# Designs tried in a protein design chat: VH-VL binders against Sulfurtransferase Alvin_2599 (rhd_2599). Part 9

Target 1, 107 residues: Sulfurtransferase Alvin_2599 (rhd_2599), of Allochromatium vinosum (d3rpb9)
Amino acid sequence: MVNEIDSESLSQRLADTEDVLLVDIRTPAEIAQGMIPDALQLPMHLIPIRMSEIPKDRDVVIYCRSGARSYQACAYLMQQGYGRVLNLRGGIIAWARHGLPIVAPEG

## First folded at step 20 (VH-VL)

Design x5 (from u5 with heavy chain S31D)
Fold by OpenDDE, fold request of step 22:
Structure x5 (fold): chain C 107 residues (1-107), chain A 120 residues (1-120), chain B 106 residues (1-106)
Amino acid sequence: as target 1 above (107 residues)
Amino acid sequence: QVQLVQSGAEVKKPGESLKVSCKASGYTFTDYYMHWVRQAPGQGLEWMGIINPSGGNTYYAQKFQGRVTMTRDTSTSTVYMELSSLRSEDTAVYYCARDFYGSGSEGDYWGQGTLVTVSS
Amino acid sequence: SYVLTQPSSVSVAPGQTATISCGGHNIGNYYVHWYQQRPGQSPVLVIYYDSDRPSGIPERFSGSNSGNTATLTISGTQAMDEADYYCYAWDSSTYVFGGGTKLTVL
């Protein structure tokens, strides 16, 4: 089963420590509308070939629009030996609903 | 004017290897992933694998693991796909296809295809 | 392995709407892409990321994806739209194409 974290808990963890990597698996068009600060952009369909960019020795929170796709991504990564990945429950929609920071992507 | 120009048709015997080239132009070669897809005569499309922009990493379909090798040469903007231990079932048109990631609304691009016939 | 199921053929009269389905378990949790292939030609991406349309593709092409079905819709179908259409997706294991659908414009 995939581990999940909600927006408020994630926000608190980010405030307490900086030892969490955020991974945004949404499309470039979606990301262009806003992203969670400092998230690594890694489109879902490239996860198999880019997973080496995801550390195994720290917590990684993967998110999408609503949490559905990122859940599948987490499941896949767990099968690949990533035991510290978490799905952002509710995705960036929930994040935004809680009034948490969203920024425009660079570049 | 993105173009992917593939090498010409080949005829092979069972047990031999094929190596198809895909020369890219009209864009920054090192910015895009490249896929290989094949299509047997009268059949559907079959994904074979993907290679990253640097050529340092690949991901192959399980069906071709141990038999396929994808490489790329930055100096010539060329991607290669080698398939060994050929069988008659490997007879197909082989396509290179640039991944759409990083293209904005451009989408992806495909080579013209390379027919490889495997027969005794 | 994961399978994407398409109807083998769809027929439509010119000007009518063609609908091509792509079935897969929880396919809505992935991104589906659609390729058009005319006889003797290379495939052409017509829809990607479920509903995005590459530049140069007519607006009459649209896509949707939810639940267990992705759908390619061609409104105001024209003779030039006659082709094979393939859905395509990464499904948490590998990249998979549907079996393809032959669209005939009567």
Scores: ipSAE 0.928, ipTM 0.959, lowest interface PAE 0.5, mean pLDDT 96
Fold by ESMFold2, fold request of step 22:
Structure x5 (fold): chain C 107 residues (1-107), chain A 120 residues (1-120), chain B 106 residues (1-106)
Amino acid sequence: as target 1 above (107 residues)
Amino acid sequence: QVQLVQSGAEVKKPGESLKVSCKASGYTFTDYYMHWVRQAPGQGLEWMGIINPSGGNTYYAQKFQGRVTMTRDTSTSTVYMELSSLRSEDTAVYYCARDFYGSGSEGDYWGQGTLVTVSS
Amino acid sequence: SYVLTQPSSVSVAPGQTATISCGGHNIGNYYVHWYQQRPGQSPVLVIYYDSDRPSGIPERFSGSNSGNTATLTISGTQAMDEADYYCYAWDSSTYVFGGGTKLTVL
């Protein structure tokens, strides 16, 4: 089963300076409208070829717009041996609704 | 202009291997993933695999696992697809296609296709 | 293996709207892309990421994806739109094309 984390809990982990990697699996057009700070940009359709970029020895929070696609991505990655992946419940929409930071992509 | 130019048509016998080349030009070769897709006569498209030209890592369709090898040569901006242990159902047009990720609004680009005929 | 189901053919009169479906279990939780292929030619991407159009693709092409069905819609269909159309997705197991739909404009 896919483990999940909500926006407030993730925000607290980041405030506590925990070693957590965020992964944004949305499209470039979606990311251009804003993203969670410091997230790795890894589009969903490239996960099979790019999953080696995702560490197995850190907690990894994967998010999309609403949490639906990132839930599927987490399920796949768990089957591939990624035991520390978490789905961001409600995606960036829920994150933004809680007033949490949204930034422009660096590139 | 972005261009993908594939090697010419081939005739093969069962049990042999095929190797198709796809030479890229008009862009930074290592910035884009490359797919291989085939199409048997009168049939639909079938995905075979993907390669990252930057590091050379690959991901193959399970149907072809153990028979397909995808490689690249960054000095010539060329990707290769090799399929071993050929049989008649491997008769198809083989395409290389540049993935659309990283292209802005340009979409993707496809090679002209390479017909490989497997017959005795 | 995973199957994306398309009708084998769709016929439409010129100027009318063509709708091509792509069925797959829970496909709305994945991105669907659409290719056009004319006889003897390489495929051309017409929609990607469910609903985005590459530059140079007419705005009469649109896409949607929800639940178990993705849909390619061509409004104001023209004779030049006659082709085979394929949906394409990564389904958390493999990359897969649908079986293809022949669009006829008559």
Scores: ipSAE 0.770, ipTM 0.925, lowest interface PAE 1.2, mean pLDDT 93
Fold by ESMFold2, look of step 21:
Structure x5 (fold): chain C 107 residues (1-107), chain A 120 residues (1-120), chain B 106 residues (1-106)
Amino acid sequence: as target 1 above (107 residues)
Amino acid sequence: QVQLVQSGAEVKKPGESLKVSCKASGYTFTDYYMHWVRQAPGQGLEWMGIINPSGGNTYYAQKFQGRVTMTRDTSTSTVYMELSSLRSEDTAVYYCARDFYGSGSEGDYWGQGTLVTVSS
Amino acid sequence: SYVLTQPSSVSVAPGQTATISCGGHNIGNYYVHWYQQRPGQSPVLVIYYDSDRPSGIPERFSGSNSGNTATLTISGTQAMDEADYYCYAWDSSTYVFGGGTKLTVL
C-alpha cells in the first residue's frame, strides 16, 4: 500500500522545518513551468539507475502533475526497500490549488 | 557533431562471448546515460540495459542478468557491452543509444549498429 | 513482463492522418516515447515524454497518452514517413518496446 500525504500536511511539515526530501519526477518541460521549492529533479524514466540518490533514512515525498505517476514510482521504490516514501496526493496541481509556493527551476 | 561509432560486425560460435564498443564524440561523455538495445533479424527492438558513464553504475534487463556486462572507459569516451554464453537467438544488430535526458530539444543519438551472427 | 501492444501495420494515403496506437494497462500513468526506424537505419526518436518533439522532427508528428492507450499521430502523411514505429516506456517492471507498426503510405 502506498502511503500518501496531502498538500496541507506537507506544507505544515515544511513550515515546521521537518527533514523531508521532495522529489519531482516530471519532465524537464513540465519543471520549466514551475516546481516545488528545493525538490530533487529525477525524471521517472531514470528512477532505476538513479534510485541510490534517494535516501532510505528520511521521509521522501515524491510528486508529479496529478499524483498518478508518482504513485507508481512510490510503489516501485517500496519494492526496492524504500520504506519512507510518500506520494503527494493530487500532485503539484493540488499544491498550486492551495496557493503554496512554486518556483523556477535552478538553471 | 555528436557521433556514436560502434565496432564492426562479428561472427561468433555458440558458447562464446561478444564485446561491442561504442565510441562517443562531440559532447561531454560523462554527462549522458547510455542504453544498449538489440534487434534480431526481422524483429523489433529489445532493451538490454543502461550505464551511467560518470560512475560506471548499471541497470540490466532481467533476461540478460548474469550474461551481460556494460562498462566504460572515460579516457577514450567508449562504452562496452559484453554478452556471454552466446546462443543462436543472440544473433542481432546491437545498438548503443544516448539517453535524451539533459539534451534539451536534441532528443537522443544512436550508433550505427553492430551485426553479430551466432552460428555453428 | 509488461507488454505494449501495437497494430502490426497501418496504411494511409498521402496527406491523410496516420494514427498508431500503443496499448498497455494503465500506460497513462507512465511516459511513452516513440521511435521511427526507416529500412536499414538506426531508430530515431520522434516523440518523447508522451508529447514532446525533438528539434528536426516535423510538427505533423504529435503524441498523446491517457488511460490504457498512447497514440502517435502523423498529420499530412508523406511518403518519407513510411517506416516502422515503436513505442517505448518504463513500466515499473522493465523498459519495454512495443512490437512495432509498419506505416505504409500508398
Scores: ipSAE 0.809, ipTM 0.932, lowest interface PAE 0.9, mean pLDDT 94

